VH-VL binders against Rho GTPase-activating protein gacX (gacX). Designs and how they scored, part 35

Target 1, 188 residues: Rho GTPase-activating protein gacX (gacX), of Dictyostelium discoideum (Social amoeba) (q54j98r51to238)
Amino acid sequence: STVEEVNIPLFLHNGFKYIIQHGLGIEGIFRIAGTKDKVKQLQMQLDKGENIDYDASKVDPVDLADLMKIYFRELPDCLLQSDQYDHFISLLTLDRLGQIQKLRELVSSLRPENREMLKQLIWFLGRIAVNSTTNKMSEENLGLVWGPNLLWKGGKAVSTTDMMELMAGAGKIKLIVTLLIEEQEHVF
Short names: E, the ipSAE of ESMFold2; O, the ipSAE of OpenDDE; V2, 0.75 times the mean of E and O plus 0.25 times the DockQ between their complexes.

## First folded at step 19 (VH-VL; framework fv_zigakibart)

Design y4 (from x4 with light chain S26D; at its last look DockQ between E and O 0.75; V2 from the best seeds 0.82)
Fold by ESMFold2, look of step 19:
Structure y4 (fold): chain C 188 residues (1-188), chain A 120 residues (1-120), chain B 107 residues (1-107)
Amino acid sequence: as target 1 above (188 residues)
Amino acid sequence: QVQLVQSGAEVKKPGASVKVSCKASGYTFTSYYMHWVRQAPGQGLEWMGWIDPSDSYDYYNEKFKGKATMTSDTSASTAYMELSSLRSDDTAVYYCARGYDDYDAWFDYWGQGTTVTVSS
Amino acid sequence: DIVMTQSPSTLSASVGDRVTITCKADENIDSYLAWYQQKPGKAPKLLISDASKLQSGVPSRFSGSGSGTEFTLTISSLQPDDFATYFCQQYNSYPWTFGQGTKLEIK
């Protein structure tokens, strides 16, 4: 039999390891901004294809957290695939059991490279959330922060003057990412 | 018209607590962080921290951890900052200030300030 | 903490003068700098963000420039309303910090 292997970018693999080793206790990791000029320098290194040795450079985990969010936000299409936006949002109309079942279906339908990256990211975010007593980053806080970086709507925007409706979309994405983290054992 | 209106001046004794309010109007309260900034008499400005009213997440300048507690009430569009265990060097004017987030952390609207005096 | 140092601490000038206030950071802050005006007994008022972006309703006689570690606020023709204390503030790195202020007084 032949097994196709999918990998995530090396900087993410090493970045997950680095933050697990040095960043699980940092209050507000992923929620608070890093040092902006240093994050720009890290991004320039990544864009040039340079290897970043986080340990040798003693990178601040908060700066790396910002770099990781920037990477996902700048993907050509969002990781959860913008053409699936309405399908993801609609699962929230179901009860919890139905939400988990539909989420597993949607995740299974992702492109293989996106699904593998999502699986590793969600596992990593679970490691952050286990330490939420110290770092103040619960599954829900991580869902809030990561939602806009993982899923956005494609197609033609509709105009709205109600800020609550605009924020409601972000609130729904938060719940979906929260569910991914909380129920990853049943989804992947 | 964006407006931040703070509670009135307070005179307190050492060891007491004070809670300053900041009522927001003219914008969606949960779309912006509320920052707190103090100014001791004849001195410059010090950033104390922020609260995100959308989920009550708060973050502090390390200097003020354990001294200041920030909260908000979205139904009243009001942010609060409480100072505990007051000392004479807590005497200052305390401002609330609106900032979009911690990436665009310049403060476009400020409350009128609340003078807290700790004496006796 | 990034230390923001303003110069001069006090500046005396006349209506119509061109004045320049300098703000220096002890670390690179890119262009993440704002300028505020504060009159006695009043809250600060935002004048400039991102080192040079003039805020809505601020007179065009105010301008900002600089990047990295050195920044200037310029008032091209001083008006009576401009006598105040001016502060710079960085937002490159937590905690956000302000300069000590420059008091602009009537000569």
Scores: ipSAE 0.830, ipTM 0.913, lowest interface PAE 0.5, mean pLDDT 91
Fold by OpenDDE, look of step 19:
Structure y4 (fold): chain C 188 residues (1-188), chain A 120 residues (1-120), chain B 107 residues (1-107)
Amino acid sequence: as target 1 above (188 residues)
Amino acid sequence: QVQLVQSGAEVKKPGASVKVSCKASGYTFTSYYMHWVRQAPGQGLEWMGWIDPSDSYDYYNEKFKGKATMTSDTSASTAYMELSSLRSDDTAVYYCARGYDDYDAWFDYWGQGTTVTVSS
Amino acid sequence: DIVMTQSPSTLSASVGDRVTITCKADENIDSYLAWYQQKPGKAPKLLISDASKLQSGVPSRFSGSGSGTEFTLTISSLQPDDFATYFCQQYNSYPWTFGQGTKLEIK
């Protein structure tokens, strides 16, 4: 399937397509850091509201992958909405079927723009995971990487000073995002 | 205090394999990446790759793909690096080094190094 | 791979001297540069990260500067303990790469 042309930021929409086209086979996509100075440059362009032509600029998919993570991390609120943090965490006490049902409920209760963005992102990550034998990015690994960028407890995740709490939460968030990717057909 | 203690010197024949260990202490083993760096005699330093002990994800310098295999044992707080199909040019001191992540990718603590000598 | 070139390869100096070592990258690495000190038979020791951030426990006589493609490590007043080999390392892009080293010898 293809990414639906719906109300998500253009750079993400085009970015998903670009990475699918050029980055599916890259080992460590989203796991390894891109070229840091180039990622900064892309971020600056994004912050200025500029349209980035990935093909014309021959953007490294790994760099773009980093840009995507940064984008979500730097949102005013996490994509999964920090006010829903405890609800998401609580689903981990349920069995698999219960978890899916709870995720469906939580996702459906998200703000429409967040839900749509999440849907597209999770679809995209699913495409990445399909190529895990080549790119070494399984659903679980993607969950690990993306977890902290999609869900945090209050404020910004970067501002969390309690390392113990952060670490404990990270494992749980990983599981949640992993489930989203694995069970996206049942959640969305 | 943070310490990385590596296994002792190894002497191997060409074609053999060797596994070097790096035992970490003084910090949460799974909270940092473990890097491996090689230094041939009289030469500079060469980054080989890293492993994330938290999930055992490993990433290699292309130069060492197929040569080095990094693993970790969280229960023992120990990182391992195996070198296969040893050649004379694999003779070097091998260091394990702690790094925070691949953004802050400097190495703040190092093992004492393990000398691997490959001789016919 | 980003090539890091240090200069000079060897440097002779006396105690009390001001010493400067240069590291050049063939590509822009912003400030993603670290400096290490290595003594014979020992592992490298981190001195500076992010081009200019002095690490804890490192004497203040050490300083780093530069950005982009040219970087310098400076020892304001050389002490006997400072005679060693120094390496720069970039972590802007994979693979991480080191300079070839600068051996600081006693004159």
Scores: ipSAE 0.867, ipTM 0.935, lowest interface PAE 0.5, mean pLDDT 94
ESMFold2 (binder alone), look of step 19: mean pLDDT 94; pTM 0.959

Design y5 (from x6 with heavy chain Y106W, light chain E27Q R54L; at its last look DockQ between E and O 0.85; V2 from the best seeds 0.82)
Fold by ESMFold2, look of step 19:
Structure y5 (fold): chain C 188 residues (1-188), chain A 120 residues (1-120), chain B 107 residues (1-107)
Amino acid sequence: as target 1 above (188 residues)
Amino acid sequence: QVQLVQSGAEVKKPGASVKVSCKASGYTFTSYYMHWVRQAPGQGLEWMGWIDPSDSYDYYNEKFKGKATMTSDTSASTAYMELSSLRSDDTAVYYCARGFDDYDAWFDYWGQGTTVTVSS
Amino acid sequence: DIVMTQSPSTLSASVGDRVTITCKADQNIDDYLAWYQQKPGKAPKLLISDASKLQSGVPSRFSGSGSGTEFTLTISSLQPDDFATYFCQQYNSYPWTFGQGTKLEIK
């Protein structure tokens, strides 16, 4: 297949830069809620296609962090692609080396635009995690927060068994995102 | 049915510490945040912070950082709040309260309250 | 911190009356507001979330309205069980804050 360089949305690119400059030391960034009316305002601007100058507007990095999560949660399909849900979950049955190899395979199989966005997001989350002694956001904390924004199963739970699988899946998705952050040098 | 049962009233001297417990039942303990709210005499309700029992992540109102420490024991379905270096103005009723998360931070079930009195 | 101001501080009313309690925020909080009822020596009880969403088991005589900075709790026909102190609480912005309370007394 042809190798392509794909872009990510400008608001994410600029947002990553802004949080790296202003938000790496903020306790609970991505974990705590931003100011909700301001996050809604930012979301409305994004939905209208307006450019947001984060520095000129003095955007709170916590509000921007919420906006980023909302963006991924509202994608038509999750970034890791819902038809791959069972494949991602199944890698947790392997030992660490097998998990890394399987994860690399799954990531390489994503649509190019999703893979590039994932790569940049995971790199960015790694920058947050390096500062976890100050911001209290370890790889595991970020995995918890980002899991439901990056991967979900298509379809609805219609049985007791389906409901229990859905609840159990949240903890597994946390581990997968944690692994992505921890092992990104070997996955991308 | 959902219940939050707190430990009994405490009388303490200045400089001491106290640990209030909040035992949860009737729901999945790790699926909801546990918040702590105090009500001092002559003052209204004050939100103190929350703990997520699923991973023990805690977050505090700046006013109570260094004063309050929140923990949980998942095996006992119990949340705890410890107050240190007690002063007379720490005299209050302390409530645990269940909230879904910090986005839906309205409190649908409350403990009965624990009165902490700090006097010489 | 967002300051929540309730009015009146005390309200005297009779069984059967329609009463209205107001809560004002000093900043926009959209509809991120809850109402609680508290009786002496008891914990608060949630009545309403999201400004107007009546909670399960709360009598339909209670209603909430408002958005932005001004909110109203209404009791359409006061019952003996409704004499209590009422608090509003915002959850738009950390830290979560409560109004100072409105005490509803028997006339």
Scores: ipSAE 0.766, ipTM 0.893, lowest interface PAE 0.6, mean pLDDT 91
Fold by OpenDDE, look of step 19:
Structure y5 (fold): chain C 188 residues (1-188), chain A 120 residues (1-120), chain B 107 residues (1-107)
Amino acid sequence: as target 1 above (188 residues)
Amino acid sequence: QVQLVQSGAEVKKPGASVKVSCKASGYTFTSYYMHWVRQAPGQGLEWMGWIDPSDSYDYYNEKFKGKATMTSDTSASTAYMELSSLRSDDTAVYYCARGFDDYDAWFDYWGQGTTVTVSS
Amino acid sequence: DIVMTQSPSTLSASVGDRVTITCKADQNIDDYLAWYQQKPGKAPKLLISDASKLQSGVPSRFSGSGSGTEFTLTISSLQPDDFATYFCQQYNSYPWTFGQGTKLEIK
């Protein structure tokens, strides 16, 4: 399947395509840091509202991967909506079927723009995970990496909160995002 | 206080394997990456790779792919590095070093080093 | 790989001297640079991160500066304990790489 051209930022839409074309086989994509100065440059371009031509600029997919994470992390609110944090966490007490059903409900209740962005992102991450034998990025690994960038409790994810709580939350968030990727056909 | 204690010196024959251990204490083992750095006699430092003990994800310098295998045991707060098919040019001091993440990728604490000597 | 080149390779100085060690990167690494001190038979010790951030417990006579491709480690007044080998390390892009080292010895 292809990414739907429906109401997501262009840089993400094009970015997903670009990484699928050039980054699926890269070991550690989204897990390893890109070239930091280059990522900063991309971010600056994005912040200026510039359209980045990834092909023309020969952007490293790993750098673009970092840019994507940064984008979601720096949103005013997390993609999964911080006001839904406790609801998401609570699904972990359910069995697998219950979790899927709860996720379906929660995802359906998200703001339309968030839901659409999530749908496209999770689809994209699913494509990455299909190539985990080569890129070493399983659903679980992607959940680990993306979890903190998609769901946090109040404020910004990079807040100096209690480390123990943050760590505990991180593990749970990982499971949630992993489940989203694994069961996306049943959630969306 | 943070401490990294490595296993003792090793002397091996060419073709053999060696496994170096690095026991961590004084911090949450799974909260930091464990890096490995090599230093050949009279030479500089060479980064080999890192492992995330939280999920055992490992990433290697291409130069050491197939040579080094990093593992960890969270129950023992110990990181391991195995070197295979040892050659004379593998003779070096091997350090484990604590790192934060890929962004803050400096090493704030180091093991004392393990000397691996490969000689026929 | 980013090549880090230190200069000089060896430096002779006396106690009380102002010493400067340079590290050059063959490409831009912004401020993603660390400095280490290593004494014979010992592991490296982190002195500075992010080009200029002095680590806790490191004497204030140590300072780092620079950005982009050229960096300097300065010891304002050399003390006996400072004679060692110093290394720079970039962490801008994989693989992380070190300079070849600068040996600071007693004149």
Scores: ipSAE 0.868, ipTM 0.935, lowest interface PAE 0.5, mean pLDDT 94
ESMFold2 (binder alone), look of step 19: mean pLDDT 94; pTM 0.958

